# Miniprotein binders against q9h3h3: the designs that were tried, part 2

Target 1, 235 residues: q9h3h3
Amino acid sequence: EDGFTAEHLAAEAMAADMDPWLVFDARTTPATELDAWLAKYPPSQVTRYGDPGSPNSEPVGWIAVYGQGYSPNSGDVQGLQAAWEALQTSGRPITPGTLRQLAITHHVLSGKWLMHLAPGFKLDHAWAGIARAVVEGQLQVAKVSPRAKEGGRQVICVYTDDFTDRLGVLEADSAIRAAGIKCLLTYKPDVYTYLGIYRANRWHLCPTLYESRFQLGGSARGSRVLDRANNVELT

## First folded at step 5 (miniprotein)

Design w7
Fold by OpenDDE base, look of step 7:
Structure w7 (fold): chain B 235 residues (1-235), chain A 83 residues (1-83)
Amino acid sequence: as target 1 above (235 residues)
Amino acid sequence: SETIEVTVTEETSPEEVAFRIVFALREGAEKVRLVAYGPEAVYRAEMAIEFVEELLGRKVEVESIEVEEEDGKVTVTITISLE
């Protein structure tokens, strides 16, 4: 049951990538327009399929904010997939190290901090904080899923350029915490998404590399980050 | 690329195949070639196509089906596109 649900959710997320995005691009749009854009398209009200009375009349896959330093670079994802198929056919052991090496070889290094929030004020407020942090240059790019028909949790994704850069991953966590986010964060490399590595995968790989928990009165970061692969606290 | 190839084996889940199809289409493939090794793989490819149609809300067109038999092994190549 958990495997089917994870692959289904992944395919749904990929299908959403193919639908139109609502984008605020800080490279072309003045930062002063962000508040009006956020008010026009609150993620709790934007619907996946453009339901009557929603801010959007057409389907929306994602709501996104691009920072000034954002440069889309997906790497060689096709080569990555071909190499992954060849690896599976070889019968060689598949480890987190194997996936890391594949990602490096094909330059598929992006990753994201994930947070899941119920639709409503808390989600919209969290998104507004993240969007501001992106426009201010503390983060590079973020996206949030629109509201589904069933009213399930929405996901905010905050990207980093390189999941192998531990410092960059931790800096993004700090920026998210500085934006006022207090929920649980999990970090997932995009390579894991592209290769279908989800919860309960046949290789027993943990798709989450890092976990961040908010800490009251803690260090300047305001969180504890756990390396899930090594079960070591990094902060 | 205009056409991306996806290999389907007896161990490949329909959901995994569907994921690869959607991925190929997202990456700008006009066509996806499903290469299925054996009858079970063909069935899985067919199920994956149905799943893709459901996910995308669009019909998948089957442009061609090619069957090759070598040494008692059947390979079926299904080329698909979106309508």
Scores: ipSAE 0.025, ipTM 0.497, lowest interface PAE 3.1, mean pLDDT 86

Design x36
Fold by OpenDDE base, second read of step 6:
Structure x36 (fold): chain B 235 residues (1-235), chain A 84 residues (1-84)
Amino acid sequence: as target 1 above (235 residues)
Amino acid sequence: SPEEIREEIEELLEKAEELLEEAEELFKEGDPRKAKELLMEVIKLLWEALRLAEKLGNRELLERAYELIRRAWELLLKLRELLK
């Protein structure tokens, strides 16, 4: 059950990318306003389509926080897609290494830690912790999905600039854990999203590169990070 | 029954394909907003079809779903470029 919900959420997420965002931009807005913004737009109450009685009257695709160092760079997504189509027609084997090389070649290197939480206080508290970590410069950018009509799980996405930089990916995990997040985290490159590589794909590619599990009394990071491609613990 | 699931998948795929074609036409006609709305429905249908096809273990239906997902994704990316 949970697997398809995450991917359905990814497709809805891409469609939501084209709807208006509620953004707190730390580059232009004082950090002192963050608490008031969080109180005004709690993710558990912000609705996808601006339902009556919600804090938003219009559709909201995402609620996002941009850090001081945030610079949007999507790379060459068009070139990536063309190369992907050519690769599919070539009949060449497609591996995680192939996707990594495509991503590098086209500079589509962004990735995200994902956490899925039920609507409510725990979600809003988790989001507040992440938003603060972004504003404080521990994280660069994060977004959370608004509440769906069906009351399904909401997703928090915490981005890193380069999914090939293992240290950067691990630092983001540490910052998320420091923000008090204890749930399961999965890391997905955006290139996998752009190429339609979901859990169910004809190449049997796992779209999750890393998995982070919270560990009480463990290493200084407070988590165990697994490289899923190699089945190796990184921490 | 497996047969009922198969029929449901086929119906989902057929509907998704029809709506996808309509979305592609709307895109060509210069109505990207309507194209997006239809495409969201297409993606929903395709995910359900894919879920059921995986449950059924039917390779043919999976491949059809994947092809439609590919086309839907191509359109979504084109729309994203226009609506950004």
Scores: ipSAE 0.288, ipTM 0.678, lowest interface PAE 2.2, mean pLDDT 88

Design x9
Fold by OpenDDE base, second read of step 6:
Structure x9 (fold): chain B 235 residues (1-235), chain A 84 residues (1-84)
Amino acid sequence: as target 1 above (235 residues)
Amino acid sequence: SPEEIREEIEELLEKAEELLEEAEELFKEGDPRKAKELLMEVFKLLWEALRLAEKLGNRELLERAYELIRRAWELLLKLKELLK
């Protein structure tokens, strides 16, 4: 896979945010209906553009599950962008600390654990586990990308409310691991997405704050979490 | 060859810039859906340009790609605000 596949998927993901979503909202839908919904809309079969024979006839941007405690708050994204433009024009050094401060100032604090999986049973099973964890209140919100025409990996995003809350980020990792997910996880703040900070950027900023690796027989968390900015293990 | 890669990057950047300008115009004309569609193509071209520019180690081409990505991102955010 090309080193920019994740960034391409991120751009596609942003465009997909503007298309209709297939949502299971646990606030309004009984948890007992989740299994039927998962069976109806397996992410490996749901297609981005509603291809013939897919469960969806219309374009789908995302498949999402909202937990009971989910409250959408995007913060002041416009103010964030204006401040970012001003900062770039100033010629001042841009650091992870700068971005963190911008995020805090404008209340753009959401972030997500990301996992990339090939289409198929493993993806659908992983998604089912995550969706259950969201409905059961161990996670707040998650989404999965539909199947692209070209195939390729699909992404599951598990959100946390505050990327600056290390405990909340680690709790989400633990819940993901408890759901049976064993693949590599990367954590990215949404502020990095909003500011166009991807793997390749002019400031050489790493958009990944945390990395989680599954560990057999390890601590109660079942993972090793690395702070990539400081190169320190948190777990 | 490095020269061929450079030429390919320049072609990608030129095409991306043209499509970006068109997307910006479509946005101004009140067709945000078409603007979005073009913008997705712009990003695709720019990511490829970045990949190749990184491989080539050409700072100038990288900076051009980054500038176009910035503009494309600004447009995408405007579109998102309009279409949410």
Scores: ipSAE 0.387, ipTM 0.780, lowest interface PAE 1.1, mean pLDDT 89

Design y1
Fold by OpenDDE base, second read of step 6:
Structure y1 (fold): chain B 235 residues (1-235), chain A 84 residues (1-84)
Amino acid sequence: as target 1 above (235 residues)
Amino acid sequence: SPELIRKKIEMLLKWAEILLKDAEELFKEGDPEKAKELLEFVLRLLEMAIELAEKLGNEELLKRAEELIERAEELLRKLEELLK
């Protein structure tokens, strides 16, 4: 949006992943402390580089909540990257199907629902709802980006273990909606992130597999989920 | 793992090199403020690369990071002189 190149966005994403995280881990911290933690580190006030007057004095890459059932498994990211480099050198066509097969082969199956919100009360409220859903075991793990200097939109990421498990992806959408979130959601596999496949990539690949739109008065799930690759509604 | 750290360093250096070229181009195009902002970010990436390279004990990657830092700092000096 701000005229940054795909390379700049990729580098910033990597830097954010490597910077310190503010984490609430429900496996080691009592759920009763969540409200105090949320009040101490509201995402709209936590700054990316620890600006004066912010709750953080040092750079923060992400604010995250880990649920009781959270087990980090990134798969074989190194093997994935090597296979990706070989594929690019081969000159073979690169399709969403190709990326899916690479992900399966290297067990890099995690994905995330994404929502973009302006800094403020709505963001902090949405994050609090998601954080509670994670601590209560309805979701496994979520993170939110800190506030940038320019005051751009912040992103909440809600993870699922397997982007190829449609039921798991839909269950996470339902849990997000149950937490009171009504904005547009897009689902992106982590394999796309690891391979540097962002918007306007040279392969013209859509980096998002699913889109969820909230519908008032709709079915029990409260949202319509679209498979973007096939242009088919799943819900 | 050492292999994962190595890969992270290589990626940091790759991005730093690309963005450094972009900063050089922005400078040539007459946008020194944007070039400076980008260079500050490049230097941060390179600092992270150095820390990891030192931890890994990889002299080759360390040398490459130092060479890119020197180039970035030189451009930054030129930018600062222009913005004075």
Scores: ipSAE 0.460, ipTM 0.845, lowest interface PAE 0.9, mean pLDDT 89

Design y27
Fold by OpenDDE base, look of step 7:
Structure y27 (fold): chain B 235 residues (1-235), chain A 84 residues (1-84)
Amino acid sequence: as target 1 above (235 residues)
Amino acid sequence: SPERIRKKIEMLLKWAEILLKEAEELFKEGDPEKAKELLEFVLRLLEMAIELAEKLGNEELLKRAEELIERAEELLRKLEELLK
């Protein structure tokens, strides 16, 4: 965002993943406590480094909600990264197909719908809708980035188990739309995150597989989903 | 797992080294403010790497992190002198 390289974005993502998370876990916490938790930790007010006057005094990497059916399964991320390093040294061409194959081989199949929103009421409202959808079992897991010092856009991530399962990806889009989200969504496999593949990467890989645009009165899903790799509408 | 920690350290060091070089380039290109911002982030990455390396008891990774910190701090001093 700030004109830094893909490597900077990868490092920032890693640092955020390593910092403490604010988590609402629906498996252990009653759903009736969600509203109080959302009020306590609105994403627009939670700061990345625990700024004075924020709800958090310590650094927060992410704010997350885990659904009842959530099971952490990251696959073999270490093996994936080792294979990726070996591939880079081999001089072989790196394509989206290569990344897909690596993901399948190492069982790193998770992906996420992404939405970028400015800090404020719209973000907090969007997050609340997503959090409810997760707790209600319409979605499995979601996270939102805390507010940065510069007040840049915050990102909400809504996960799916398998980026190769088009139906699952589309179902998550529908659930997000049902939660009242109308902004542009992009879908990114986690394998791209783990390998540090962001926009303007040195391999010229598009980090997003799908785009979803909201449509009033359109398809039963209320959105148009574009396969960016093939430039084909899926809905 | 120890292996996961080791891999995290290695990645932190890798990113830190890449970004440190970028900061050096930004400095040479005459953008000291952006270089400073990037360098502050590099130092945070390296601090995380040190903490994990100490926890793991890996002297090699610790030494590598310390070397990068020294280099980063030297650049930071130069940047701060120019920004005064």
Scores: ipSAE 0.445, ipTM 0.833, lowest interface PAE 1.0, mean pLDDT 89

Design y34
Fold by OpenDDE base, look of step 7:
Structure y34 (fold): chain B 235 residues (1-235), chain A 84 residues (1-84)
Amino acid sequence: as target 1 above (235 residues)
Amino acid sequence: SPERIRKKIEMLLKWAEILLKDAEELFKEGDPEKAKYLLEFVLRLLEMAIELAEKLGNEELLKRAEELIERAEELLRKLEELLK
């Protein structure tokens, strides 16, 4: 992906975060209403800008589901960014370890499994499975991007509280696989997003920590998880 | 929180500035269509920044956003002239 495309996608993601979200909150809404909500707002039909004939008339940044145990905690993102700027000014080498320490220091530990799917039944079905897993408490929170005008792939994000907790990251992978998801998954810490570290960044940092590939008849988890930083299989 | 809003504005402005420079470079490199596409997005980011800056009552951030808008609009005018 051209660096231009990565920056553009990053900026679009930021803009989407600021637009209104369609949210199902399991803390306040009965689980019995989930199916009706999913039918009302299938992600393949919800449009980014509220196109005529879409379920939404207004712009939608994300469609999200919050589980019962979900608590929004973004940590000290401001302090993180200030420390990052100071670090860049210092001329010190920037490594994945540096970013990990910054994240820990500022309590910006959230991360997400990402899957990219074409608009359509497979996407909506995948989203429904994830949404159920969130409402059932197997996952904490997930979001999916609405359909763009260009009909490009949509992304489902499944969050974990701590990207440094390998067990928690692997448990989320297992829950995603149990929900019937068979596509490639990549895991990205939010700290990389907050610091503007995307593909082809000037520091040559890989923003993806883990990769999960579905495996038939394999481990009890139904996937192989690769630690990209160390090039080691975790499963 | 006001601080979260401030930080969002600062991020929007930072991205807008980076992308605006990229659009200027694309324009110089002879890819006006790609430059225009990027510039339209820059303007959307800046509009969001202005709205938030107004809501926050931060005149400094508002002024910075307005300066970037002026620069972006000037580039857009140049692009539109070339694409006619």
Scores: ipSAE 0.286, ipTM 0.743, lowest interface PAE 1.2, mean pLDDT 88

Design y6
Fold by OpenDDE base, second read of step 6:
Structure y6 (fold): chain B 235 residues (1-235), chain A 84 residues (1-84)
Amino acid sequence: as target 1 above (235 residues)
Amino acid sequence: SPERIRYKIEMLLKWAEILLKDAEELFKEGDPEKAKELLEFVLRLLEMAIELAEKLGNEELLKRAEELIERAEELLRKLEELLK
């Protein structure tokens, strides 16, 4: 990962979004077929470009599961970008508050919990847990990146409809934890992705709004959720 | 929506142009293998842009994509000649 510029990562993300997806849609497919689908397309074996011996022969951008309540709403991404360009030219200071306001104004409010896992059984097991939670209606939508040639970490993304709804963000964290996920989670609004705000951006903006750490010692299957912008614990 | 497709094309072209410049720089720096890998990715982005531009019927965006492809293919030819 050390060799790719922010631009390379952005372009790859866009390419992955545009490539074919392997999708289980619970709105049209019976839940009883989920286990067979998971067995057919384990994320650790699905390859980004359809390598020989992989379950996929064609490129796959993402593996995704859509829940019964999933409704794709991207908001006004074009208006968002125009406003962002105007803001950059204005010389006004850009803050997390500015981005939040832009997101609200243009109704680009989706965000996602992210977890990074090495390819293998642990990843496939984690994905299966998340996929079941989506099909059962505890989560709305999730996706996982396919295996890269370099064997790097794969990412599972669990979406929420509104990154400004703290309760909804926390509920998704709880559902992820209930699915058996114990690793570090970070929450990123999609608006940051649309605007090309990645790590080490020129504005020194942290693209991660929340961090969730699993607590091993407590009776409650609780995570500690940190608001990174305010450095305040929410749980 | 047509507007969404247009936006995707514009973003693909933007990234392709940036990465093409990076590939040119890598070539000048004497790393032709990395330049080639990046260039292959650039060409893929441009192919996607062309397909969408054709679908949208936007001749201007199609022309821009074709110009970038020509430039990328020229660099690729130079790289392949160097790697022989």
Scores: ipSAE 0.489, ipTM 0.856, lowest interface PAE 0.9, mean pLDDT 89

## First folded at step 7 (miniprotein)

Design gc
Fold by OpenDDE base, look of step 7:
Structure gc (fold): chain B 235 residues (1-235), chain A 103 residues (1-103)
Amino acid sequence: as target 1 above (235 residues)
Amino acid sequence: GSRELRKEVRELILKAWLLVFKAVELAEKGDVEEAIKVLEEAAELFREAAELAEKAGDPELAIRALEMAAWVLEYIARLLEKQGKPEEAKKALEEAAEILEKE
């Protein structure tokens, strides 16, 4: 993905966050209703703008599933941004360690595994597997983008509570792999989004902390996870 | 109709975000003046989106669009401070505050 594609996808994501979501909340809805909900709102058929003949008549930003243990916590994003501005003004060197420390200080610790899939059966099947894993408590929360355009890729985001908890990040990768997902996964902290750290940023910070590649016959995780910042395998 | 207006609102919001990302890239390259100009356009698109959202009967989306316009103005203010233009930065912050008071 080139920088332009990444920026366009980020803009689409930010615009989608401003629209209503189709949510299955396992805290309030019985798990037995999940299959009916998935059948009603397959992500390959749900349209971003509520197109005629789609399952949704109104615009949908995201389709999401919340697990039993899900608690939304955004931390102090405003304090984070103020501290980031002060840091930029100071002329101090900015490193991945600096961002990590800012994130910890302001409790902005959320991050996500990302996968991009073409619309169709593979996407809907992947989403169903992830949604089940969320409802079963193997994952906390996930969302998928609706169909925006013909031939456009859809993104599935699987969140973790703390991007600094390497074990939690790796457990989420394992759960995604256990759900039958074999595509490339990239992990991005939300703090990088809040601070405007995208591809080709002036600090040369990689917005992707981890990359997961599926491996046949590999470890119990079924994946190889690379730390992109250190170029080290985490297996 | 209201559906066409709702689509237009979302197209404006998407364009505004694309401009925000372009401005971030420009600012990172040191093209701060051009970044500010692009952000001013983004803030205007968010305002236009808010006005159309109200006309479309989506006041909640209108509020969110205004919040984004204010956020963009705050970013402009920060860039103006970096350019040594504190009075212009103050004006941008005042404009951001005026937007948020109307919510």
Scores: ipSAE 0.591, ipTM 0.885, lowest interface PAE 0.6, mean pLDDT 88
Fold by ESMFold2, look of step 10:
Formats: sequence, structure tokens, C-alpha cells
Structure gc (fold): chain B 235 residues (1-235), chain A 103 residues (1-103)
Amino acid sequence: as target 1 above (235 residues)
Amino acid sequence: GSRELRKEVRELILKAWLLVFKAVELAEKGDVEEAIKVLEEAAELFREAAELAEKAGDPELAIRALEMAAWVLEYIARLLEKQGKPEEAKKALEEAAEILEKE
């Protein structure tokens, strides 16, 4: 039976957002310090609650790297949420197009590529590659979940600043692949996160906008990116 | 010790978020009155978590838990306005403002 739901995963993420984060901020920290920081705080060993023997003595919600060009801008999230509530009452149709327009109107344009990995060397190696890409300027910002008690998959989130800029989203996918990442990537605009729209929502909206699969062959080893909302291939 | 107490705080916070998502589901099904009751419970759990976080020596978590309690009350107010209960919505917003002033 299904005792584990998307709501439970979302609730754990919301709780993690409320705890302290371990941050490498390239805007204030020299890039030469990154390798030591990565060695000190591998995501497979940083524990969610600060277990004995962990590198961290206190709870950690997320491990994050901010690039030199990172400029946080969540937009008008409260206005977005109010307009969403009004839309639900209005009788107007709720479609991916109306969500896109709400996001544009309220300037809530960020989104993220997601990857899920088991704890261990492959996770730590993937995170280190992403973190270096952020500090080197190929990506803006990324975060990874810490190890939870008794295990389970961990998630790396790689942010982009405008989900409506398809080229920019595809360029971020390419930068992730250049870091050696071969697993499935899914892309979720932050507008869906701020509105609490998950895969089992009653409007049948698909919060995964893009799916990227590693692909061998062709001009160079790259990815096959599928637009899940329209069921069309972009690459 | 205090590490165990800090984990208890996080259990309260997780329970509060589960109630929030339950309330969203109830509101989507049209059970708005029940959704509001569940949200009131979530707000109280966030306030309880904040009090326990202060006792555990984690004032930053206490502040964030109070901010979440206020957010839940603001959501309650929006649902109450949709039900045509603007005076009850006003009281919920006033309670949210009181929480944020004290943090």
C-alpha cells in the first residue's frame, strides 16, 4: 500500500527550508576555498539533525552554493498567491498557460532542475561537480539535501532565473551534463512550488515542465529534453 | 539532552506542515470549513514548536516557526473571505500581525 505520498515529501522539504543551511557563497568567499569546503561537508555525511560523528553538530536543512552572479529575486510571491486564490474562485479555466501568465505578471520566474541520487560517492561526486560549475559561473545557484536518518534518496536542485527562457533552461541542462551528470533530470518552475501544486493535484497540472535524459551519440554526448506539458521533444 | 529536544521541535514542525497540506486538499474538495479547522491546528503546532525551540536554545528556529504560524493565519483569512466572513478574516489577520510583532 501507498503509505508514502508527495505531500509527505513536500512537508519534509518545507521543514528543511526552516532549518539552517550550510552555504558556500562565492560572492563573499574566495573560490580557492571551495575544495576544502566540499571535503568538509559531503552531502552523504552531513546529517539532517546533527547526529554524533557528523561534520555538523546542529541540524542542517540544505547545503548550498551561491555563484558570484547570484542575485536572489523571488518576485511578488504574495501577490502571486493572492491572484491564484482569486483565479480558483473566478470560474476561469486553470491551465499551464494561466500559470505561466501568473508567473510572468508577478515576476516569479525562477525554476530548477532536480536530480535524485542514493547516498554515497556518486552523490558526493555529482554535488562537487555542480558546486564547481556554480563557482566557475556556468550555473547560478544549487542546493542538495543532507543525509536523513536511515537513508533514502537525496536531491540536488540547480536553479535557473527564468523558466520562460527556454534557451537559458537548456543551457543549464548542458552545464549539468558537462559536470558528468548522467541521471534523469526534471525541471519544475518555482511558481508551482509557491502555489503548492504537486504531481497529484486536482487540476491535473504537470509541475514537471521538462525532462532531460542523458543521450550518447550524435555531435557530442548530450541530453534529450522533453517538454512534458506538450509532450514534444525540444532537442 | 538538548539535541533530543531540538529533534522534538522538528517533529512538531513536520506535523504542522502535514496538516497544512491536508487542509489544502480539503479546501480543494470544497470542505473549506474543515480546512480552516485543520489550519488552526497547524498554526497552534507552529506556535508550540516556537515555544519549544526557545526552550531548546534555538531562537532562530523559533522565529521561523512563528513566521509560519502567521502565514497559516493569513491563509485562513483568505479562506474566510471566500466564505463571506470578513470579520473573522480580519481577526485572523490581526492575530497574525500580533505574532510577527512579538518575534
Scores: ipSAE 0.459, ipTM 0.807, lowest interface PAE 1.9, mean pLDDT 86

Design xd
Fold by ESMFold2, look of step 10:
Structure xd (fold): chain B 235 residues (1-235), chain A 85 residues (1-85)
Amino acid sequence: as target 1 above (235 residues)
Amino acid sequence: SPEEIREEIEELLEKAEELLEEAEKLFKEGVDPRKAKELLMEVFKLLWEALRLAEKLGNRELLERAYELIRRAWELLLKLRELLK
């Protein structure tokens, strides 16, 4: 986007990681409690800093659902940062290939499908569908931002374990579509997030690896997924 | 006008560096990571404005100073996130 808005929003998102989260953890909480939890904490009403009249009185960084198989593994983020610093001072070219290799070497392989929606019923409905998919095992973990300001768009993030595993990334796209999501999805590997590399970065790297568009027509309804790095259709 | 812009950039960078050093100190001492995070968010706000103005002015020295402070701020933000996982 224009100026440094995207960079600041990215910094705010990382800061939100450090505030309390509202979590439905399917590993420890019965699935039958999900609907009540969703009704208590709709993302259009949960506020970032605990505004009067919201369901939360304390700051909330994220609202999240952990699936039965959720196993947190961020990889060697500290080693990644150190290697990134060394690469920048080496004078060698920084390319998508070097970022991919850095992520592989340090096992920082997670990534996420992103969707942006305005506050309201559509956001809450989309989140509920994603949360159910996570609890039912079609997706592993998802989060949604709380409301930061009236009229501001919020983001739902749906994680995958390994951005280099294209089959797994496409399976997650399919599960998102099966939950009734029809908006544009973009996929970003977490390595770009950890290194602070966004659309207007000075290396001209493209942190969006895939785009998914819902398509009705032709042979059947489904996603049309574009590999942005190679400019090829995957579906 | 160009000299006024240069002076504004220098003031933004000086303030950003002061706040960044305070945040780095709080992190190193292991005290009040929430305050360190709050300082970093203010540091980023100052640095985005400094960078915007430095790009407008076309001053390579000021651009590099802003980028170096951004790098330091991001590094500390990542360390704080790792601490608070």
Scores: ipSAE 0.502, ipTM 0.807, lowest interface PAE 1.8, mean pLDDT 87
Fold by OpenDDE base, look of step 7:
Structure xd (fold): chain B 235 residues (1-235), chain A 85 residues (1-85)
Amino acid sequence: as target 1 above (235 residues)
Amino acid sequence: SPEEIREEIEELLEKAEELLEEAEKLFKEGVDPRKAKELLMEVFKLLWEALRLAEKLGNRELLERAYELIRRAWELLLKLRELLK
């Protein structure tokens, strides 16, 4: 993948936030309806623009599942952006610590585990496992991108409330692994997305804080989690 | 040649700036936020190609220009997101 493919996908993801979502909300919908909803809207068949023969006739930005404990709180994204502009203008050094402090100050603390999967049964099965984990309260919220026209990889995002809470991030990894997910996971704070921190950025900041690799017969977590900033294994 | 690459980068930056200014205008006028979003997606595509080439060329000036336009485009995208969410 081209070095900017991930950033293009990030911009597309932000653009997709503005289109209608297909949501299963466990706060208002009985858990017993989840299987029927998953069967109705399999991510591999739901199309980004509502193509003929798809389950959706209208554009869909995301397919999402909200857990019982889900509370939408994006923090002060506008204040974050203004502070980021001021910081750039100041010429002060920008570090991961700087971004962390900005995120804390503006309460923009959400982050997500990301997995990229090809369209098909494996994606739909992975999504069903994640959706169940959300409805069962093991995860707070997750979303999956609909199928693009080009048939590229779809992304599942599993959110945590605070990227600075290492334990919470690791617990989410464990829950994802318990749901049967074996692919590579990367963890990205939303603050990096909002500030346009790309892989190739002028500050050489890595937007990925953690990487999780599935491990057979390993620790009780079934994964090896690497802190990318410090190059240290956490598990 | 390095000169041809420079020219290509400059063309990409100019086109990206024009589209960005159009998107900014559309947003300011409140005419069509969705059109502004579409324009921004094209702007990002152009700017990422410009960055790729500027990195290859090692031209700091062109890199800084591209980064500035990316900043503006990203700010507009965030504003559009806040409007349309």
Scores: ipSAE 0.506, ipTM 0.832, lowest interface PAE 0.9, mean pLDDT 90

